Miniprotein binders against Pyridoxal reductase, chloroplastic (PLR1). Designs and how they scored, part 14

Target 1, 350 residues: Pyridoxal reductase, chloroplastic (PLR1), of Arabidopsis thaliana (Mouse-ear cress) (q56y42)
Amino acid sequence: CSNNTSNITTFKPLKLPLFWPWQKVKMGPLSVSPMGFGTWAWGNQLLWGYQTSMDDQLQQAFELALENGINLFDTADSYGTGRLNGQSERLLGKFIKESQGLKGKQNEVVVATKFAAYPWRLTSGQFVNACRASLDRLQIDQLGIGQLHWSTASYAPLQELVLWDGLVQMYEKGLVRAVGVSNYGPQQLVKIHDYLKTRGVPLCSAQVQFSLLSMGKEQLEIKSICDELGIRLISYSPLGLGMLTGKYSSSKLPTGPRSLLFRQILPGLEPLLLALSEIAKKRGKTMPQVAINWCICKGTVPIPGIKSVRHVEDNLGALGWKLTNDEQLQLEYAAKESPKSMIQNIFQTR
Short names: E, the ipSAE of ESMFold2; O, the ipSAE of OpenDDE; V2, 0.75 times the mean of E and O plus 0.25 times the DockQ between their complexes.

## First folded at step 8 (miniprotein)

Design d5 (from h3b with W26Y; at its last look DockQ between E and O 0.58; V2 from the best seeds 0.00; counts 0 for: pae E 3.3 > 1.5)
Fold by OpenDDE base, look of step 8:
Structure d5 (fold): chain B 350 residues (1-350), chain A 93 residues (1-93)
Amino acid sequence: as target 1 above (350 residues)
Amino acid sequence: MKIRVEIRVESDDPEVLRYIALLIKYLVEEISKKYGVKVEVEIEERDGELRIRVEIEGDNPEALEKALEELLFRIMYLALELGAEVEIRIERE
């Protein structure tokens, strides 16, 4: 009789940050945690190594985030590979529904999904139907934020107007509490803001790549416009797909498709990684926690990806403290010394 | 100076592959204009795979490298966002 002592990993209770509860951040009509979680890893086999055997682990990660006052969860209708298309939304909907032990907190969950600008979405009605399909996968009646995943202005400007009208119709039908965009540059962001404003639809969020690897002139201009227009900037890839974690170096590359990107960017990133490490050591924090905290200090809402309880624990440690202005400047200086910035999304407009 | 790149994109969804192919063609035009380089692209679709051959030509080595880096990464991000696998081979002449 071999006693398989299941090593119940006794979760050490996360020490609540000294400033609990965290001050919620306004995002249009919504109040969200100062950090959200991205679910791109949920259902992504290729980049993130998703397997259905991980669903219980993802559920535990979700529940831990929710228990610790995270209420913003970012997803997309395009997330999930091949037969797992829409898996991120399905999992998120399942986890929201099954988190019965967290009665009351479930109602505070802000789901922010992104609707892909697929070339077959040629009518506003088809784009509204994409929203309904997301609601069905999520098993909820209303989204927190319906986001246009990218602009088609550059290659299909006529489609973009149809998609914008689709956002208006989603809002007017009450399918979404607020609307947002992703991958909009400064000029297109102003245009969609003005278009929505004339129709009585508030643009609540702009989601862009924003990190110590992605803080160029364009990102700063987008941030300035967001501040002027009362739009909340959501920063995706705050860890630069893991480059800012300190787990990787030029001699220790990740496996899979990230290896190519990391091989190009990691050489010359040493000043930034050193500054992150020094500040992390001085603050008794991890490098990821410092990098996420920097995004918060810049007035953005970062949405780091989660795929385990450990990632939730590490990311939660980015909250309840702030980098000093000098620490921020040190990181920004070191980031500017890095010869290569993070490359922008293909869909990032001007 | 010329740089050749072969990119393989794999997906179980043929609509995803077709969409990636469309966006790559657009991206190539944008990169060409941005960096002042000639970019030629051949895209073959077979059995759940896109084979993308890219040739970048220009007189400025720095512009070529920047164009290549931007192109490769944008293709990678596109494929990853749409749940496709990506393999990249770079040949430099």
Scores: ipSAE 0.408, ipTM 0.782, lowest interface PAE 1.6, mean pLDDT 88
Fold by ESMFold2, look of step 8:
Structure d5 (fold): chain B 350 residues (1-350), chain A 93 residues (1-93)
Amino acid sequence: as target 1 above (350 residues)
Amino acid sequence: MKIRVEIRVESDDPEVLRYIALLIKYLVEEISKKYGVKVEVEIEERDGELRIRVEIEGDNPEALEKALEELLFRIMYLALELGAEVEIRIERE
């Protein structure tokens, strides 16, 4: 039997903008915006300049993100210093609870938090209790993603198996909708994936430093493993702690301890910063928007930080468009030409 | 040729401070091996603060700068992950 080819001149398929925030992407059993926001600056006074007087602006920035389709927010039980211990989770929970835009839809926000692998967390029950403490600070009954903040494989491999069992228990007890890991290298990522798969617990995400400043052999291997195993890579520091913004130069450094890193690294980034600037100008975009868009083009979900309404407005402009393959290659070649790159987190395993 | 680094880390949890001190000792030993430089570390804990003094010494200026660069990157991310306040000061000789 032959199939009749019909003329479909009146049909035009609906096409949504590329990387559209309301067109969610899969992260295990979850649907998340193609970009999220990180809250690591909330409660860090010296590195990020946090002051409690900023809380109203942070709340406005959170509301702007929600209004523009962002539903993924990343935090950790270790975020916040001194008297502000746990402050990042407490602020996020407060903003979710007080949001008029959510109006009883608080569960539509995907909260991803991380549990520090402290050496005194020695039983899976202690790790489950860390999750319960995070839920209490957040004032929610269930996390979207419970993440192991880093692996102990390099210094305490027996503890790591206890923490893996803790993730299993968190999932089985319904405390988290999914589990993830942060700062896992290629070998340990495969091992935990296999461990969790055998127990019916899907590893939905792996979070590592991934950017135009952090795309070396090991990070690309992690990305490849994520693609093969159906794990979503979450890119932290997509702007290289601010080095990719174009806001700073060797003569205009940030305040605080970042100035020391910027003084050492930023002069070596000229080829990359020029390529970012050139593409940003050509596209009518900003350098942060190009750098974040590149992370999304690689199939990752970047989580730039929330510091102000203006920063959220700028970062949202990374959505709705896509770098061409030629533009991606230009950026990648310029990154390789740059004599400097970010060194990995001390916690990242092999 | 010497580079001195002074690092101040603040936390109201003394167990976090002790953990950071342990990780810094491990880090400086790995940097010493990796770059073939002599690294001395002195750590003082006092009233919710660590004062960490690192002295990096060697005959190769390129190795000294690479060691310093790696030290700065790793300490910055360590402080971020553990929610610690950090202040870093560098003196070259």
Scores: ipSAE 0.363, ipTM 0.733, lowest interface PAE 3.3, mean pLDDT 86
ESMFold2 (binder alone), look of step 8: mean pLDDT 81; pTM 0.754

Design d6 (from h3b with L80M; at its last look DockQ between E and O 0.63; V2 from the best seeds 0.00; counts 0 for: pae E 2.1 > 1.5)
Fold by OpenDDE base, look of step 8:
Structure d6 (fold): chain B 350 residues (1-350), chain A 93 residues (1-93)
Amino acid sequence: as target 1 above (350 residues)
Amino acid sequence: MKIRVEIRVESDDPEVLRYIALLIKWLVEEISKKYGVKVEVEIEERDGELRIRVEIEGDNPEALEKALEELLFRIMYLAMELGAEVEIRIERE
């Protein structure tokens, strides 16, 4: 009696995207989800505790995001620690390639990578070669958005012009569909926009730290300039490295380097955490979902980091609804009562 | 008041370490100007490691703490963006 164990292919029910449909957001020539995902945690051992044993979990997280209509994935050529340099791009490329069950959605993936302004990238040709190296790690022929990761204006102004010409050449060669910048202040953002415009290259995005912890005068000015110039603001660290999650307090600090940062900021953050908690409870949402939704309501595209299926599921809950103007003002008021703002990136220009 | 900070940065890439060292020197100058504090920095390069000693001096305790916070976090972010390990020790006098 040969027991034919019929492999019951359990049809996982096509879970309709929990919050579909949402309106896609224009980013130059691209149409992206109103939220993207950041991949800085991928390959980062120090801050994020990355281990190669997590790759399957990261793949599942990526696939779940893609299944739920997320098509913007932010990475960088500098992501990955030590021997794992470029690991974020390698993993993203692997996951895009292996997501064969999602063939129709693979073509909708917008990869937005950032090219580091390393001091050895002294020619536009070397910067174009950085783009090619990212394409090779990603195993794709064209990037969605090629981004300058930071400006060198403050310490190497001559290099910055070379990097800008590198962005022009990436676009002209068709290596990228669009160009963007990160960590540009208001004045430098206008300069690069004008430089690119005179060369027929549209600046499609500006990526800055923008959250309830990073909403100062400078961030508002950058947002205003972006709106005027038709640049899409990408908000990185929308959760303030996890401070806006409610998971941590002055008595419950994270381990590792973030403990120092959190110890300094959390003791004045109680009004903001309370407002987030109250609104979250009222809406039947999580604190992270409220904080991400606020970034969307402000007209930015937030790129929260993902490390697990659970993070994807929680972050997806930020979509398909909006905070009221009163709820936004309540959060902004509570944020202003906080004596300490988030520290800006070292490379953030004026 | 003085604050001493010892920062250890590790990377398998010596060019990354050199770049971090360059940026830390620049950052120290910017922080010194911004907060009106005296900042001294010593950087020792070894095989796969930077040892950075920072001394922050000033009469305003609040300015010192703000300068320290900005310095440490910018260094941490820099190292993290470049894939370097960071250990920080703080001594207050």
Scores: ipSAE 0.436, ipTM 0.795, lowest interface PAE 1.5, mean pLDDT 89
Fold by ESMFold2, look of step 8:
Structure d6 (fold): chain B 350 residues (1-350), chain A 93 residues (1-93)
Amino acid sequence: as target 1 above (350 residues)
Amino acid sequence: MKIRVEIRVESDDPEVLRYIALLIKWLVEEISKKYGVKVEVEIEERDGELRIRVEIEGDNPEALEKALEELLFRIMYLAMELGAEVEIRIERE
C-alpha cells in the first residue's frame, strides 16, 4: 500500500507570506487600499511647485506607495497647466507602465480620474470622448473609477443629466469599472445615486473635502448619506493644505499663496493642533499620521498628495493602527472648539 | 477700510480663462452679499493671462477679513480643480 505523506520532509521550510497590518476596503465592485494618493500637484508649477526635473523622484514615490500595498491613485483630466495640460494623467500612466512591481498586475491598480464639468461639455458623447482622451493620456484601456469632477446643477441642470448619461455610457462601453462623483452635496448625491442604481451602474465613491478642518454639518451629512447608501467617501485635503502638519506657525509660514491662508487661519487652530500633538506624542506618531488615520477611522479613504518620497514615507505611517474611540472624540471636540475651519470648494453643491 | 487683491491666472485655453473670470465675478458678488461689504472688480485678459483686481471695502474689520479668507480659499480650490496657475497679492489699507 502506498502512503504519499511518508515522503514529506521538513528540510525545505516554506517562506511565510508577507502580511500587511491593514486590509483593503470595498469601493463598490472594487477593492482599494484604505489610503490612496492624489496627483493634483503634478503639472502645477506656481501653486504646487511642480518641475519636470522632479519626475524621477515622483516615480520613486509612486513605487514606494505601490510596494506598501497602495493601489488607489486619483487624478483628473484638468490637472496640469499650459503645455503641461493633462500632465498628471500622463505621468501616472507612465509610472504604471514602467513599474517593475506591477509586472503582469497592472489591472490591480485602481486609477480614479475626474472629468471636468465645463459648461461647453454639452452632450453625453463629448463626455465619453473626455473619458477616451483620459485613457489615451494614461495609456490604459479601462479606468477603475470615472468621476464627474463637479455638478452643473446650479447653472446648467439639463447639462447635468447629459453628463449622468455620459457616465452610464462610459460604464456600458467598458471604459470604467465603476463611477463616482466629486464635490456633490447631499441633495445631488442622493439624486445621482438613485439615477445610476436604476440603470445598474455602480456609484462607488463620493469625493469631497473631509478632514479635521472640514467636518461641518454639511460634510457630516454627506458622510451619513454615503454610509446609508453604500458609497465610499474619498477624503481630499486630509491635512488641510498642510495646516494640520505641525510644521508651520505664525512665524514659520509655507512659501507661495498658502502663506496668506495660514496667517489667517493657523492661530485659530490651537485647540486642535494641541490635541493632535498630544495624541501624536502618546502614540509615537506624527501629527500628519494622526490626522490621516482619523479619516481612515471614520471609514473614508483619504488621498494625500504625492510630492516627494519623504511625504509618502510619512503618510504610509498613518496605516496599520487605529486611534481609540476616545482619541477620535478628543480630536473631534478639539476641532469643534477651534474657531477656524476650511472653506468648502467653490464647486460643492447642495 | 479697503483690501485690494490682485489675482493673476494663466491658462493656454481662452475658454478656461473666461470661465475662471465668470466664477470669480460670481464669487465676489456672493461674498459681497454674505458679509455686507462693497466689492469692485476689474478684469484684464491678454496673452494667456487673466489679471483680476478686486477691491473689498467696508466698516467692519471682522467682515472684511472673513470676506478675504473665503476669497482666498475658493480661489485656491478653483486653481486646483481647473489646473490653473494663480498668483495672489494682497494690500490692506
Scores: ipSAE 0.562, ipTM 0.821, lowest interface PAE 2.1, mean pLDDT 86
ESMFold2 (binder alone), look of step 8: mean pLDDT 81; pTM 0.749

## First folded at step 9 (miniprotein)

Design A84S (from h3b with A84S)
Fold by ESMFold2-Fast, scan of step 9:
Structure A84S (fold): chain B 350 residues (1-350), chain A 93 residues (1-93)
Amino acid sequence: as target 1 above (350 residues)
Amino acid sequence: MKIRVEIRVESDDPEVLRYIALLIKWLVEEISKKYGVKVEVEIEERDGELRIRVEIEGDNPEALEKALEELLFRIMYLALELGSEVEIRIERE
């Protein structure tokens, strides 16, 4: 007897995109995907609506990211609220350990964690111990990048030198493959780069707020310094806490505290949101994909948050193509013409 | 013109709560200077919780709204970076 199998062969057209999901960028001694993912939301119950029942879906989202060549995951020792303190690192560690896609290759994932510059972390030894605690929660022997979460220069400059010495010791002891900083402004970036250089430690990354909502003179100066010094800029909040998604309006606000900000800011983003929408339509892409692609086109590595499988699916569509120079200029002009933008993080230095 | 902002911050680490209280006092003073508005802050600490009352007063509506906007942004980022739960309520007069 025959089966009703018909052999229909269709050839898929192959076109080489300007960006491939497996196209890595250099970050010190590391080779990372052109986009990473952040874990701000993991364990944050009020601002991001986290619940432990979401953990299985977050694991699926993590696996989807790995399947598509994403190897950079950003977390922090402070992430996870209340009794869930450290939960972001614990979940990431669990997902890496259990990953079938990583079986025996856990070292191919670049874990970037950030160590809080708490005022009670007064010795380099305490800072090294913070790193060891993160390694324990992540269940790994070595971090890809150990980052100082913010600078103390404006209120405790002597503490900052101690924290920098802590980063040096982490690197020298082999606890981290590279060191980075977060929320460092132009002046402090040069100072830490020079300090680390005197100790034989390269500064590989600077993580700052950078997006179409956060491209003021200071962000541009930071990017210029990063390019000059061979530092990779990691752009956090590339979607402006969700404001660049096109998902929200005055009648369609997010839940939680973000709704208060969106009521104030979102109406003042009309020129930018219109430009994002038009380019997205012309390209057959979503507004988040265009906003993330813009960050990549600027030579940064954006780290949008992993919140669901849907968010990862959408954000992956930011890869494999490139905005034209004209499209980038249109977005930048629209952003400048918008009466509102994002304000700098409270921990951002000068 | 006057805006009252009530902020509740939760953490299981009392040292983190005290640090947040200090940063909010600093932030309020910086916003007051930057926008030329009068800002008063009252902070109450309980086990696992900070209750913060901020009153912003000024004669320029645009400056008052910008001051509020900056306060909201920086408080949310403060809570995010320090792994703290945050709730915010706004009352306008």
Scores: ipSAE 0.729, ipTM 0.887, lowest interface PAE 1.4, mean pLDDT 87

Design E15R (from h3b with E15R)
Fold by ESMFold2-Fast, scan of step 9:
Structure E15R (fold): chain B 350 residues (1-350), chain A 93 residues (1-93)
Amino acid sequence: as target 1 above (350 residues)
Amino acid sequence: MKIRVEIRVESDDPRVLRYIALLIKWLVEEISKKYGVKVEVEIEERDGELRIRVEIEGDNPEALEKALEELLFRIMYLALELGAEVEIRIERE
């Protein structure tokens, strides 16, 4: 390429930060980074290949996220398989407690955990005790966000009211700074918002599957309701379990059961993967960074999973810039043209 | 055409295994109705695990593949949300 000598041009430079980690977004009473991280892989041995030998690297990845201004970490009381039940919360708690980067500022981390709507959690007291058990595993005195993991409306509507009362009690007792829900559809989201409002408890977050692979009518309706009611949407699976990373093909599948799903879905994602690749190359970014940035552009807070230091390094590059409206439309059009997409979570309500 | 899906689920909590068994029974009924395919399920609980056999049968190959995709996707999220270990094997007859 030839060196280009240009004449001086003057315009007013814009130096406004774009989705930088210090450019916090409101989530009820909380101020969170525009992207958080999920810990669902921590302690999951078969689907994500977790081994305890990975704990040191996961701690390094956690510290890297903190150093770069990430303050939102999502976990759940059900995360961790077999003998490692609760391991995700235990590891996150250990990393926060031992953090050299925090140096006594452990309370600046916003921990969001989810409480499973197990059919045997039949009293509000049991649900409050689930919160206390999570606090014990996390080794903290207060959660940033206490979330109901899914709705029981479709099969046990009376149980759901009991679980909602449990969330109210957690908030009133100061065990959580904010209350949220996960896997709630448009109808149930409005109902819980109104219920909590009658008890003086604001609903601060709604966590749902939301990505370029899951932006159907229902997700858009949930987003609209969130905007109307002042609820922040937390987008889980922003990379579609890894399908939007560009790392996988029919000849290069992930290990474990995910490979079966990828064999079915990946061939039908070609238009979207091509559009992601083209925009990534144009911007000097990776495909995961573009996919995550798209979620942030839609006003959501994505929580991609932490697997390694390299994964965190890559995902941090989703911050500090914005896709144009035209680029967003290109990706959305390509997603619509793709014959495959993500299917709704089994726990998603209407 | 017929597709057989063999699923093994592990949990240290027998209540979680029984809950998963109930959810899978519900799931196969929903899939059968949604895609117009015949779905049969056999579930055995033993030694801290579920052994599940799902047989999906139908005359429309497209509907059969969509039914399989929905089953696989929902089983993946079921395992992730409930902290259960899962192994899946597919046989096409």
Scores: ipSAE 0.755, ipTM 0.898, lowest interface PAE 1.2, mean pLDDT 88

Design E70M (from h3b with E70M)
Fold by ESMFold2-Fast, scan of step 9:
Structure E70M (fold): chain B 350 residues (1-350), chain A 93 residues (1-93)
Amino acid sequence: as target 1 above (350 residues)
Amino acid sequence: MKIRVEIRVESDDPEVLRYIALLIKWLVEEISKKYGVKVEVEIEERDGELRIRVEIEGDNPEALEKALEMLLFRIMYLALELGAEVEIRIERE
């Protein structure tokens, strides 16, 4: 008898993953998606326009990110303005706990929080207690990454050693799976790496401003040191606070104080914005997708902000493809030709 | 040439407001040295907010604009990182 090959199995459209398991990047003992998301906007009322009425939409955006393989979420103990202080961590914790997509696998999410280097955090014990407070707000027993939010080297170098001891204790006590830093420059990265190494603690991540608007000599030196020392660079503000989205112009500025910054800077970004637009059109992609993809192509893990379901949908389109070397060079040349760029964060150290 | 910048920073943590005031004083000194401009700052703390008045003065228009840009970027990041609300108004002569 003949084989029956006439049966057609009707499949739901195959949703291939946006990235494969071997495209995940190592961050110390962790395996993270090639892009994460930041929660800077959650609880930030004036700069990002946060309102509590947005919480349901933010939860949907978070779930969409999880469904598409994103497992890295960055927050901080200082995020949330006014009476909403700590709100970013509280919302992230709530969304993880309530997630239908995780279904008891909450530990598969890599939560990276940052502990502020406040002048009144003068003991390692106080810094460990900051970590415990973050765990309480997040409703989890262990962080993926515990990060020092900025360096005190330029004004309180003895305090910095105390904060580094706090990171060591967090790791030794099992409160964090890995430790990292934010806003550390080339000199301080080497110093903390060596300090932690003497205590048997690996430095897994360095989070710095890194984008087509922030790729100067210092960022390239930081990236080089990260590569040499086995540290993963987490690139924050990969869209330049929104300036690389193509959404804004002199006639269409964002609300709030960002409008003043955009009025000063945006006209001087025309060569870069044109290059982003051209490549985006050629690729059938958006300008944010191209800008984020560039960060990934440079070997960094960008953390664009979660603001809405639409923003997450758009940013997810940065995955599953790669800019050619020529496209990367075109963007880099256009950035160099642009008369304006971003200024370093006030907390950025040398 | 002179640029006046009025900044209002709000936080429900008085220690954070005092820290911000200190950082802003250091920032205006850094800007003055970096761009060769004269920067004067007045800071008042009242009822959970800082009211800051910055005057940037100099003879080089390009240096003045760069000084303003640095002030704006640094204030935005300061507010963002410390969970403070910020409002800014600029007046040019």
Scores: ipSAE 0.763, ipTM 0.899, lowest interface PAE 1.3, mean pLDDT 88

Design E85D (from h3b with E85D)
Fold by ESMFold2-Fast, scan of step 9:
Structure E85D (fold): chain B 350 residues (1-350), chain A 93 residues (1-93)
Amino acid sequence: as target 1 above (350 residues)
Amino acid sequence: MKIRVEIRVESDDPEVLRYIALLIKWLVEEISKKYGVKVEVEIEERDGELRIRVEIEGDNPEALEKALEELLFRIMYLALELGADVEIRIERE
């Protein structure tokens, strides 16, 4: 076995960034990386296979994202609420606090959390207290973005106004730098934008299911409204719960209940998966990188989930390049020709 | 034709479990109307879990499969958004 003597590489190559500062995305008063990461899988044992033994690996994945310029991390006060209440927020907070890579610049991370529209949250004060509880779990003094997790308009419209007042108070008290919403449809997005604007509060983000599997009429209408009103669309499930990775087939299904869904949907995605595979091969990229890059090309900020160092490393390869208009059209045509797509989230409103 | 779906939902928060039960009852009524299928639901709450039995029945195989697909999608997102652990088993007649 031969070894080189240590310390020979005095002149090592400069590390080039995956994106430049001018490629950062404006969201209200915030400047964020063109892709963020979601912590949706943290604490979900059956759907995503989370185990507490994974925490060290998740911390390494978080540090890798930071090292490559990622500054947006999305979580929620409901994530990990089974036997691990608030676990996603607690883990993210721990990783930020302990980060050697941040070196005391913990405030440079943009934390976006979502507050559940639970039926027992009936006062604006309770909603402000939900924000304070999230800050405590995250161990930070201020959130980048405080988000309402879903709309109650279709079943409890009076509660929704109370929750909107809670968002106003969070902003006015300086608990959040910006406010956003999740799972809001075109009609409710306009209504909350106007409600907040009359109170001096800008709506900075709208988080919705958006991917090559979720670009139907509703998503396109939401994107159009976002563009018109100066709201940034944050795209969740940019890989369709894993269906766009190319990793799975009828003979190679994921564990847990996703396997039942994949068995129903994957055979109907053949045209799209073929187009993704061909473009990925032509570009020397992976299918997830192409799918995420497509979301970025559409002007959204995707937040793929963190599960491992390998996952983050792969997803980072979605940055630093762009699909051509022809490649985007090819993928969109293939998606349209595919007989299957994703169904709207149960909390998605009109 | 009939499809039976057994769903187990686990959470240490009894209020979250009751909310999930309410949402699932609403969801099956919506699916029944949307696809023109009959949907029967039995829900049991016990020791930090919900055991849910759903029977989807109809004369149109395509409508039954679409109803099942929507049920699976929406239950998975329900569990993800509310942070609940979920297990699903399907039995076809």
Scores: ipSAE 0.731, ipTM 0.887, lowest interface PAE 1.3, mean pLDDT 87

